# VH-VL binders against Regulator of G protein signaling loco (loco): the designs that were tried, part 23

Target 1, 177 residues: Regulator of G protein signaling loco (loco), of Drosophila melanogaster (Fruit fly) (q9vcx1r247to423)
Amino acid sequence: AALECRVIVGYLGTIEMPKQISHSSKLQTVRSCIRKLRQEKRQPTIVLMCITPDSLSLQSSSGGVLATYSSARLNFVSSSSESENRFFGLVTSAVHNTQIEEEYEPSAGSAAAAGHISISHSCHVFVIDTKLIEHAQHLQRAHEFRLQCTRDPISNLCLEFPNNSEYVVNLVRSMYT
Key: E = the ipSAE of ESMFold2; O = the ipSAE of OpenDDE; V2 = 0.75 times the mean of E and O plus 0.25 times the DockQ between their complexes.

## First folded at step 13 (VH-VL; framework fv_tezepelumab)

Design J3 (from H1a with heavy chain S100E, light chain S51R; at its last look DockQ between E and O 0.55; V2 from the best seeds 0.00; counts 0 for: pae E 9.9 > 2)
Fold by OpenDDE, look of step 13:
Structure J3 (fold): chain C 177 residues (1-177), chain A 123 residues (1-123), chain B 108 residues (1-108)
Amino acid sequence: as target 1 above (177 residues)
Amino acid sequence: QMQLVESGGGVVQPGRSLRLSCAASGFTFSDYYMHWVRQAPGKGLEWVAVIWYDGSNKHYADSVKGRFTITRDNSKNTLNLQMNSLRAEDTAVYYCARDEEYIFTDYGYMDVWGQGTMVTVSS
Amino acid sequence: SYVLTQPPSVSVAPGQTARITCGGNNIGSQSVHWYQQKPGQAPVLVVYDDRDRPSWIPERFSGSNSGNTATLTISRGEAGDEADYYCQVWDSSSDHVVFGGGTKLTVL
């Protein structure tokens, strides 16, 4: 059975990142995205995040797949800060083949329309619901998502309901980095 | 460690010019908006100017607009403030401060400050 | 121009809770930041985004923002908390940073 990790998180939204982001600026950009969405006071949508060695997917309580990202598209993941560890951002990449339809004036020879490949980045922001940490508190939610809780013998916490974003961040890093 | 160090302060006569400099270290300077903030002796904080991370945009307080110019050299991790037509009211400690880059927000706070440099304008 | 109003001074006894207010028109819709300044020193960020705190700032410092008033709360006041405190916002209409007039906190 392929190693699969499942966690319940709140989805706040997705922000398109600037086209030119240096590697060194990714952390700051993610923090900015988190801040932006928090400032907008968006209500989180509860989703199931399924992580496999090959992909990360988001699912609704109805069982519908909201999004799927291959491991190759996972670019960066980080918590907001050490002091505020409820929020985290996931950066995904997409390759766009923009065929510049050069309006070929008919007269010049068939120069092969050099397709410009552009890469875009999106930051997906999530939040840990601290009200769902206790087993008794998340029973209803678990049922809605048809989850069976896995209790960690050390922490006595359910793995599907993390108590901080660092757990999820480390989980994603361990599988794709 | 993140650090800002101001320099260039001194005593000048009214109408003269002075150039302040702020040297940044310990972080990626080009990723952050930068501010000048001043404080007259015994008075409160007064915002002076802000410059975008790439220098593409600048804003000034009305009190200094047309007289002061904020610039930056990202290759040298340096923030500058050219002060022209100085007045007695410009007497203050001048601080450079880092604004956390919030690309998608107009909200900024200053999390790193220099020690300040004193500018005295007197006849 | 957007204006922030602070009381010029606040006094508290040691161990008591200090509250410093910052008034502004519809300030609750903006993000308010707070700075502490001790004599002869540069300002230090103590609260940002209304209620968030840098990791190097004690938990005794907290913030709130609603309506026309933002508040910096310092619980269990200590002598070392004696300083000037400034609130700050970004005015989106003018793209200017605005500081309050400052509040001198005395711990007696």
Scores: ipSAE 0.150, ipTM 0.706, lowest interface PAE 3.2, mean pLDDT 89
Fold by ESMFold2, look of step 13:
Structure J3 (fold): chain C 177 residues (1-177), chain A 123 residues (1-123), chain B 108 residues (1-108)
Amino acid sequence: as target 1 above (177 residues)
Amino acid sequence: QMQLVESGGGVVQPGRSLRLSCAASGFTFSDYYMHWVRQAPGKGLEWVAVIWYDGSNKHYADSVKGRFTITRDNSKNTLNLQMNSLRAEDTAVYYCARDEEYIFTDYGYMDVWGQGTMVTVSS
Amino acid sequence: SYVLTQPPSVSVAPGQTARITCGGNNIGSQSVHWYQQKPGQAPVLVVYDDRDRPSWIPERFSGSNSGNTATLTISRGEAGDEADYYCQVWDSSSDHVVFGGGTKLTVL
């Protein structure tokens, strides 16, 4: 009854994006955000990404929900580049009431104030830990996250521990398009 | 196939002006920051200027600020460098280059380069 | 202003590993990019973001960056690797792009 896909990814961080982004520039926007977070030399936080038709959520190994994005907020998803397939970015949108939120997150320019509504975007960056494709290594991690492995009958790889970003990118695209 | 082609180089006297052009093809020019980089004979690379993807912001090396103006025309896929009050030390091959970064003030790597155009400033 | 320091030259025997350094104050907090330039040619990107390669660059080219030093490593050096090599960063304090002075690699 419930369609749910689960993958283990490393969460690297989130960047607020410019308010005005053309459709043709979304890929380069995600690449720029990935590069910026890589430059900060952060250690990834390992999380469980749960993907359902209604939402995408991030969970800790202790079971706490760290973030939830409804399907309506999921704008774009892409890998970093053809030569580097460990990273991907997920763009979400948010609606702001400019009069209530002015002191903390004011709208861009005066146009949003005239309508009292503004839209902002965030890019969330993730990395795939390719060391987890080894059966012995991912069994210990699966126990920590209380997961059961789902074997791909063709590759015999565990779907919850992908070996590159393209599987996850395609999964998100297929769920929300 | 992505390509950048510079033109407008030549021999000029000190104090004169010259305008360089760079024609872009094979990619969406208006998505990218663009740079000019120069190289004096026998010397290393020296960054000259950058212009944002939409032309809204520009930065210059101190050695050229106030004398050079970087511009772009996204409808014609061209980048330009107006070079005024030329000096002997401006003698160099001038390259145009595409930058991957177009959204933040942080600049990325230059992944596509032209073949360069030679500017000689000599009395 | 921010300065990147490279040795003027490096020599290696064929088949050996060349290491070209790029020194800068706290350069390990920057993303370092490397360009190869052969005589009479435009520069070509060989390493970006410290360690990443364009898809057309062989894995013999690798990079590292920590502390005050970034390093371009070329394993199994070939005569075809003879070129000038430049490191590059962005300096946020001046809003300038900065190149190193260049290193001439000779394979003897």
Scores: ipSAE 0.006, ipTM 0.566, lowest interface PAE 9.9, mean pLDDT 83
ESMFold2 (binder alone), look of step 13: mean pLDDT 93; pTM 0.956

Design J4 (from H1a with light chain S51Y S55K; at its last look DockQ between E and O 0.04; V2 from the best seeds 0.00; counts 0 for: pae E 11.0 > 2, placed apart)
Fold by OpenDDE, look of step 13:
Structure J4 (fold): chain C 177 residues (1-177), chain A 123 residues (1-123), chain B 108 residues (1-108)
Amino acid sequence: as target 1 above (177 residues)
Amino acid sequence: QMQLVESGGGVVQPGRSLRLSCAASGFTFSDYYMHWVRQAPGKGLEWVAVIWYDGSNKHYADSVKGRFTITRDNSKNTLNLQMNSLRAEDTAVYYCARDSEYIFTDYGYMDVWGQGTMVTVSS
Amino acid sequence: SYVLTQPPSVSVAPGQTARITCGGNNIGSQSVHWYQQKPGQAPVLVVYDDYDRPKWIPERFSGSNSGNTATLTISRGEAGDEADYYCQVWDSSSDHVVFGGGTKLTVL
């Protein structure tokens, strides 16, 4: 059985990056996105995040797949800050073939429509629900998502209901980096 | 290490011009909004101007609008403030500061500051 | 123009908790940032986004923001905390950055 990790998180939203992000700016980008969505006071949607060596997927309580990202599309993941450990952002990339329909004036020969490849980035922002940390508190949620809790012997916490974003961030990094 | 270093301060007469410069290092300068903030002797902090990461947009405090011009050269990691028609009230330590925000239109906090350069306008 | 109001001074005894307020119309809907400035030095960010803190800032520094008042709280005040403190916001209506008037904290 392929190694799979499952965590329940709140999905706040996705922000398209307005420009190319340098490696040095990735952390700041995530922080900005988290700040932006928090300021909008968006209500989080509870989702199941499934992480495998090959992909990361988001699922609803109905079992529907909301999104799937291959490991190759995972660009960066980070918590918002060291002091605030509930929020984290995941940056994904996408390749777009934009056929620039150059309105060629009819007179010049069959210049091959040079397809421009563009890469876009999106930041997906999530939040840890600290009210669901205790097993007794998340039983209903676990049932809704058809989850069987896995108890960590050290922390005595359920792995599917993390107590901080750093756990999820490290989980993603360990599998794809 | 992220660093901002201001230069160009000095003593000038009213009505004269002065150009301040801020040299950035230790981060990708072209990604960030940059601010000028000033502080008159014994007074509080006063925001002066902001420039977008690519120089496409600028905003000024009302007190300096029409007299000051903020510019940047991303190829040289340099922020500038051209100050024209200087007044006694412009006497202050001028700080350059990096904004935490660079992708949205909302300005954030200033996480990197220079040590400031003193501008004195006196007859 | 949007205005931030701070008390000109706050005094606390060593070991006590200092609270510096920043008043503004519906400031609770804004992100408030705080800076510490010691004599002859540049400002230093101590709290950002209402309550977040840089790693190098002690946990004694905390922030809150609700309604019309943001508050910087410094627990277990020390002599080294003596400084001027400034709150700051971005005003979306004018697209200006706004600082408070500053508060001088004295630890007696």
Scores: ipSAE 0.527, ipTM 0.832, lowest interface PAE 1.2, mean pLDDT 92
Fold by ESMFold2, look of step 13:
Structure J4 (fold): chain C 177 residues (1-177), chain A 123 residues (1-123), chain B 108 residues (1-108)
Amino acid sequence: as target 1 above (177 residues)
Amino acid sequence: QMQLVESGGGVVQPGRSLRLSCAASGFTFSDYYMHWVRQAPGKGLEWVAVIWYDGSNKHYADSVKGRFTITRDNSKNTLNLQMNSLRAEDTAVYYCARDSEYIFTDYGYMDVWGQGTMVTVSS
Amino acid sequence: SYVLTQPPSVSVAPGQTARITCGGNNIGSQSVHWYQQKPGQAPVLVVYDDYDRPKWIPERFSGSNSGNTATLTISRGEAGDEADYYCQVWDSSSDHVVFGGGTKLTVL
């Protein structure tokens, strides 16, 4: 039995963060990204989030993989606040290897190629559709994504359709951070 | 095409009541927060009220609290404004406006507007 | 009780850039939205969240917001831009929507 968790979430968008993010400011940064994308009133794109120890992937209802983030790229995850827990942000990192223009030195000895490594961050914002909590309310979504619901014996709710972002945030944290 | 159409405006005497309606089409009405906004002749926009997508919560401008009641009927895709104890200062064009989907708990800006219905309160 | 202050009027020459201001205490911490209203017509959203546009609004419309002032900028002003313009915020502390008093733009 492989460890794989699947949840239906609404994707709102991604904010690129080209500057370094300190740990002490990560929560404030995620909350700001969530607020920004909430205020845009964009219709969420419903996706299947597949969470395994090795990676987190996003899939469309047609089965296409929209994004895959290896566990090494998963930097931070948080809800907007303790009192507002329908929204969460996932911060991923990307490593860039930019080659430096060599200085022109006609009298120089052996030349060596050098590069610079830079890291960029993206904050991906998601929302939990609380109208989909009840089994009857999410049947069409489950069919669209070819899901068989997994009942949580404690809550009697389907794990694939959680009632808040805190479940998903804790799940991601437990697997990666 | 998303559309909002107001009706029920007219001329009424002070102290009387009037009920406005707004018919919505082209979107899932029951998923959206809705507003009434008014504009007195020659004056600026004044927000009147908001109602949540499911009717569970409402807020009113201080100038209309206790006299106006915003309601919705999601089975008929209609927004209503019951206006009681009308005053001359309530004379305005009344607009129906759409805000955000229910999934966004905070309301923000109005992206779809009706053409308005005129209410005149005259002695 | 939050108040938004707009100049009553702004004039620009055709082809020039118009700037319409919206003043408020620490308005830079709010998301500001802008509406255009032509005579006898309903308002139309032209800018939301300080600087974003609906897809049907020309890129000539843009916005900014910092400190105590938000600004709607209309580049290459045309006669068709003559209208009243309103700024708006949602005041989360009172759960009220607040409009500015409006600015009449004249292109002359």
Scores: ipSAE 0.006, ipTM 0.543, lowest interface PAE 11.0, mean pLDDT 84
ESMFold2 (binder alone), look of step 13: mean pLDDT 93; pTM 0.956

Design J5 (from H1a with heavy chain S100Y, light chain S51Y; at its last look DockQ between E and O 0.04; V2 from the best seeds 0.00; counts 0 for: pae E 12.6 > 2, placed apart)
Fold by OpenDDE, look of step 13:
Structure J5 (fold): chain C 177 residues (1-177), chain A 123 residues (1-123), chain B 108 residues (1-108)
Amino acid sequence: as target 1 above (177 residues)
Amino acid sequence: QMQLVESGGGVVQPGRSLRLSCAASGFTFSDYYMHWVRQAPGKGLEWVAVIWYDGSNKHYADSVKGRFTITRDNSKNTLNLQMNSLRAEDTAVYYCARDYEYIFTDYGYMDVWGQGTMVTVSS
Amino acid sequence: SYVLTQPPSVSVAPGQTARITCGGNNIGSQSVHWYQQKPGQAPVLVVYDDYDRPSWIPERFSGSNSGNTATLTISRGEAGDEADYYCQVWDSSSDHVVFGGGTKLTVL
């Protein structure tokens, strides 16, 4: 059975990133996205994040799949800051084949419409609900998502309900990097 | 360690020009908007100008518009302020500051400041 | 032009809570940032985005913003907190950065 990790997180939203982001700017961009969505005071949507070696998926409490990303589409993941460990951003990439519909003026020869391949990036922002850390507090939520809690013997915390974003960030990095 | 270091301050007569420089280190300079902020002796902070990360856009306070020019050289990690037609009221400590902006055009907060450089305009 | 109004001075006894206000038209819809400046020093960011705090700033510093007033709160005031404090916003209508007039905090 493929190693699967499951965590309950709050989804705040997705921001489309500028087309040209240097590797060095990714962390800053993620922080900016987190800040932007926080300032909008969006209510988080509780989702189940399922992480396997091959993919990351988001699921609703009804069991519906909201999104699925292959490991190849995972570009970057980071927490907001060292001091703020509740928020994290996940950057995914998408390849778009923009067929330039060249308006065929009839007269010019069959120049093969060179499909321009463009890559876009999206930042998905999540938040850890610190109110769900204790087992007694997250029982109802666990039931809603049909989760059975796994207790960590060292921290005595349930793995499905992390107490900080670094845990999830490290989990994603360990699976795909 | 993130650092900004201003230079170029001094004493000048009214109507003269002066060029300030700010050297950045410890971070990717080209990723950030940059500000000039000044403070007259015994007075409060006054925003002077902002420049976008790639220099594509600039904004100025009304008090300096048409006289001051903000520029940057990302290859040298340098921010500049060309001050022309200087007036007595331009006398101040000039700070360069890094902006931690939002991704969508909103200016953020200034989290890194230089030590400032003193400009005195007097007859 | 958008204007931020601060009291020129606030005084508190050691161990008491200081509150510095920043008034502006519908400032609650803006992101307010606060800076501390001690004599002969550059400003230091103490609160950003209304209520967030840099990790190197003590938890005694907090912020709030609602309606027409933003407030910087300094609990358990210490002599070392004596400084000038400035609020700051970005005015979208003019695309200008705006500072308040500053407040001198004295710990008696």
Scores: ipSAE 0.297, ipTM 0.751, lowest interface PAE 2.1, mean pLDDT 90
Fold by ESMFold2, look of step 13:
Formats: C-alpha cells, sequence, structure tokens
Structure J5 (fold): chain C 177 residues (1-177), chain A 123 residues (1-123), chain B 108 residues (1-108)
C-alpha cells in the first residue's frame, strides 16, 4: 500500500532564482516570489498536488501530469505568513554537472570544464481557494479531479480542500523529513 | 478612469451611528480587496479595515473592533462601513481604497483612492 | 503592534535630492509602500514593494529598504513635490496595515 496525500491548490507561477541560496535567505526569497507573482493579474490554474514519499506531482483535471519533482529536489517549503494565509511557495533544486557561466573562467581543458557542479533553484507559488472550503462549493471540482473526499474526523472538512496553506506546508514537511 | 466615490459623511453626536458607502467604477470590483482608511484633521493616515474580494474575511484596527463593520455588495460595486457607537476620536475624513492584490492581501498596497467623506462626531 | 517612524519634516532646495526615511524593526524584511498627499487631496501611491513605481510616477521617485530603514528618494526636487509622504507596510503577524506618521516635504 502506498502513502499518498492529495490536495487541490491554485498554481500561480514559477520564478527562477540565483544559483546560490543560503538557508537564511530562503524565507525572504519565497516571500519575494509570492509578492512578484501576486502583482501580476493572473488567474490561478487549479491543479491536484499529489504528495508521496518519492515525489510531489501536479496533475490537471484531465489526469495529465504537468510536473513531477523527486523528493531529492524538494529544497524548501513555506507559507507567506503565520496568520490565516492562502499562499505558499515550494523551492526545487536542480544539480547540473556542466560548464557554469557565473564565473569568468578561461578554458583550461574540456575535462576541467565538464567537472564543474552548479545548483539552480526554482520557486513555485500556489494559492488556496477559500471559496472551495465548504463541501457543496467543492463537489463539482472534486468530481472533475476524480477525488473522493477524505473527511478530517476533528474538523469534518475535506482534507483534499484545505482552508489554509499551513496544512499543505505541514504535509510536505512531514512527508519528506 | 478607475474611480472610487465615498458618501454618507456628516455631523453626528457621540454614541450615534453612520453608514458610509463607496461606489466603484472603471475596474472589476469583485477582483479586489478593499480598505477604509481615515485621517483626523491635521493628523496622519490611520488604517481602519479591510475586506476580501468576496467578503469571506475581514480585519479591523483595534480602535474600531466591535463598533465598525465593513461589508461589500459585488453586484452593486459598493463598499460600506457601518459605524456604531461613534466617539469624538472617530472624527476624520474617511477614504475607501483599492488593494492591488487580486487574490489575497498578504502583500497588497493601495493603488486607487477615493476623495474621502468627512465624519464629525461632536456634541 | 508594529510601529513605523518618520521624521516630521524634510526641507530641500529646488533641484536637489530629498530623502525621507521610514524606520521600523527589521523593516528590510517587509514590503514598503509610499504615498504622496498634497493639501486637500487624497493620497497617491508613488512607490510600492520598496523600489517599484507606478507607470505614471516620474523616475525621479525611487525607494530602498534595508535593515531597519526604508527610504523614499526624490531626485531634482520641484515645488510640485511639496506634500506629506507616508510609508506603509502589512504587519503579517496581526494582519493589520500600518502607516508611518508622515513627513512634510518643503521645497525652498
Amino acid sequence: as target 1 above (177 residues)
Amino acid sequence: QMQLVESGGGVVQPGRSLRLSCAASGFTFSDYYMHWVRQAPGKGLEWVAVIWYDGSNKHYADSVKGRFTITRDNSKNTLNLQMNSLRAEDTAVYYCARDYEYIFTDYGYMDVWGQGTMVTVSS
Amino acid sequence: SYVLTQPPSVSVAPGQTARITCGGNNIGSQSVHWYQQKPGQAPVLVVYDDYDRPSWIPERFSGSNSGNTATLTISRGEAGDEADYYCQVWDSSSDHVVFGGGTKLTVL
């Protein structure tokens, strides 16, 4: 039996970041990315986020996989604030073993250039649609994604339609720690 | 051509109520969070309240909690402020302002302001 | 809750650069917005997100935000820049909007 958590979120977009990101800068970076994408007048794209121990994936309502991030590439996750918030960012990394162009480097030989390691980061921004909290409001959306709601025995709300970003942030953290 | 027009200001005695209205035009009102901001004569700006684009959430300054109620009617493009139990310190010009944020207010700023309506609370 | 401190006034000669400060504990981690208010008028947004301008605001207006101080800079000051200027943040811990006390700019 495989462990899988599923949530409906709105995807706002992705920001590419500098190759070097310190731990102390990650929260500020996520907040900056959220700020930049919120300034754009874009409608969120509703997606199904599937969270398993091996990967995090985004699916369309037709079931097509839009993106997959292995657990090794999930660098950081955070919400925009601690109060009733609706935005969160997911930082993914990629490790490249190729020539980097951030540093001027004379060609000493192809073998030396091929041995360079670089890391790039992307911040993916999501939003919670609070209009979908009530069961009657999300029923059509659940059918579109072929979801059967899982009721939280404490709140009696559907886990697949969270009412804030902190729930999703904690799911991601608990799955990949 | 975006416009916000406040109305409903006037002179009232302490303890009485007033209802302010703000009419919006030139933009899709239901896409935006809205604020009330006030300014006492000769003083600075003081934030009063915010309401989300669909009315699902509201926040108030501590000085007005329990006395003021912010509401909106997206079918009429109007923002309202019900002010109960008015005090002398509520005397101010009241502005309505549009929050630029399309979805959520965590990082919003006020890019469109009305001309304001004067409220005077005096015996 | 969160407090923003501005000098009550700033004076500059015509053609010189005015700098208006906004102090707050760790304000550099916040997004700071600036408003201009001329006598008898409503406020107008001049800088948002620390250093961005609406398209109708002249390039002479700029901003910065680092550490405990945000600054509005007005290059080549003109008589038409005389106004009160307010800084503003969202305080995410309280979900409240906070304005600074305002700064009266005089061009003389």
Scores: ipSAE 0.006, ipTM 0.483, lowest interface PAE 12.6, mean pLDDT 82
ESMFold2 (binder alone), look of step 13: mean pLDDT 92; pTM 0.949

Design J6 (from H1a with light chain S51W; at its last look DockQ between E and O 0.02; V2 from the best seeds 0.00; counts 0 for: pae E 15.1 > 2, placed apart)
Fold by ESMFold2, look of step 13:
Structure J6 (fold): chain C 177 residues (1-177), chain A 123 residues (1-123), chain B 108 residues (1-108)
Amino acid sequence: as target 1 above (177 residues)
Amino acid sequence: QMQLVESGGGVVQPGRSLRLSCAASGFTFSDYYMHWVRQAPGKGLEWVAVIWYDGSNKHYADSVKGRFTITRDNSKNTLNLQMNSLRAEDTAVYYCARDSEYIFTDYGYMDVWGQGTMVTVSS
Amino acid sequence: SYVLTQPPSVSVAPGQTARITCGGNNIGSQSVHWYQQKPGQAPVLVVYDDWDRPSWIPERFSGSNSGNTATLTISRGEAGDEADYYCQVWDSSSDHVVFGGGTKLTVL
């Protein structure tokens, strides 16, 4: 079976980071990217984030796919703070040299074999802000994106229009880790 | 065009009652929390009360608790403030304000304000 | 009860940057909102959630919030910015809305 989660989020932008990211610096990197894009004071672009086991995609209201990240490219996801609940970052990876395969390759040279892969990262920053979709616009946005509300049976709230970043971060983490 | 219009202000003696009304237009009134905020002449803003979008919950400043009652009628797009046992210190301009809180958020700030109605409590 | 402290007045020259502070215990963990009130008028929202703006408010208005101090910053101050400015939080522990005492901004 295929699980699918859909959420409306505001896209703020992407920061390209060719530098390698250690585990101990991932959270600080996301926080820095969020801070930078918040300081630029952009108006968010409202997108539909579709989360499936195979990929995470961003779609426009017209149905155009703006970006797709296979699950293998999803490196890290986090919000900016435990107490602040509007922003999150998604880090994706790309490979620039020889792709790593399960197949074993004979060494052509020890130095060449050791450094045949270059990995780069992009940090995509999003905001969860229901103020971007006032109640009347919430209904309009749902129709524009062809969404119908999925009610949480406990809270009776609409899952497709989240009101905090940790909800989305947990959806992504649950799907891929 | 979102609009809030207060009415019902006037001059009254201490110990008497007044009822303020606020008429809302240009937005879906029943989706929003509503506030009363007052300002004594030459003084700062003082929050008075809030009522939730469906009337299910209300909160009051300590200075008015037990004397003032906030109500709403979503079928008439009207917010009310019943003010009993008025005191000289209740003299102020009273503003009706819309809270930005949607059903899905926990945040509150006031994004639409009325022009206010003056209440004077004097012997 | 939770208290927000503002300076009673701030003065700046035209074209200069005005900074209006709002002090509160651990205010950095709260969402702070700012209102402008011109003489004889109702308040209007200028900054919400620490640093966001309504779409009709110019980018010259910005905010920050950390530790015990939130700050409203008005870059390139102009005569039209003369007003009283109030900070506000929602104190969930008391279920009260709290306003600061107000700051009169003068642009000379």
Scores: ipSAE 0.000, ipTM 0.474, lowest interface PAE 15.1, mean pLDDT 81
Fold by OpenDDE, look of step 13:
Structure J6 (fold): chain C 177 residues (1-177), chain A 123 residues (1-123), chain B 108 residues (1-108)
Amino acid sequence: as target 1 above (177 residues)
Amino acid sequence: QMQLVESGGGVVQPGRSLRLSCAASGFTFSDYYMHWVRQAPGKGLEWVAVIWYDGSNKHYADSVKGRFTITRDNSKNTLNLQMNSLRAEDTAVYYCARDSEYIFTDYGYMDVWGQGTMVTVSS
Amino acid sequence: SYVLTQPPSVSVAPGQTARITCGGNNIGSQSVHWYQQKPGQAPVLVVYDDWDRPSWIPERFSGSNSGNTATLTISRGEAGDEADYYCQVWDSSSDHVVFGGGTKLTVL
């Protein structure tokens, strides 16, 4: 059975990056996105994040797949700050083949429309629901998502309901980096 | 380590010009909005100007608008402030500071500061 | 122009809690940041985004923002906390950065 990790998180939204992101700026980008969405006071949508060696997927309580990202598209993941560890951002990349329809004026020879490949980045922001940490508190949610809780023998916490974003961040990093 | 170092301060007469410079190191300078902030002796902090990461947009405090020009050279990791028509009221320590925001149009907090350079305008 | 109002001074005894207020019209809808400045030094960020804190800043420093007032709270005040404190916001209407007038904190 392929190693699969499942965690319940709140999805706040996705922000398209307005510019190219350097490696050195990835952390700041995530922090900025988290800040932006928090300031908008968006209500989180509870989703199931499924992580496999090959892909990360988001699922609704109805079992519908909301999004799927291959491991190759996962660019960066980080928590917001050391002092506030409920929020985290996931940066994904996409390759776009923009056929610039050069309005060829008819007279010049069939120069092959050089397809420009562009790469875009998106930041997906999530939040840990601290109200769902205790087993008794998340039973209903677990049932809604058809989850069976896995108790960690050390922390006595359920793996599907993390108590901080660092756990999820490390989980994603361990599988794709 | 992230660092900002101001230079170019000095004593000038009213009506003269002065150019301040701020050298950035330890981070990708071209990704960040940059500010000038000044502080008159014994007074509070006063925001002076901001420039976008690519220099495409600039904003100034009303007190310096039309007299000061903020510029940057990303190839040299340098922020500049051209100060023209200087007045006695422009006497202050001038700080360059990095804005925490770098992708959105809202400005954030200033997380990196220089040590400042003193500008004195006196007859 | 948007204006931030701070008390000119606050005094506390060692070990007591200091509260520095920053008043502004509907400031609770803005993100407030706080800076500490000691004599002869550059400002240092101590609280950002209303309540968040750099990791190198002690937990004694906290922030809140609601309604028309933001507050910097310094618990268990120490002599080393004696400094000027400034609140700061971004005013979207003018696209300017705005600082408060500053508050001198004395620990006696």
Scores: ipSAE 0.466, ipTM 0.809, lowest interface PAE 1.4, mean pLDDT 91
ESMFold2 (binder alone), look of step 13: mean pLDDT 93; pTM 0.955

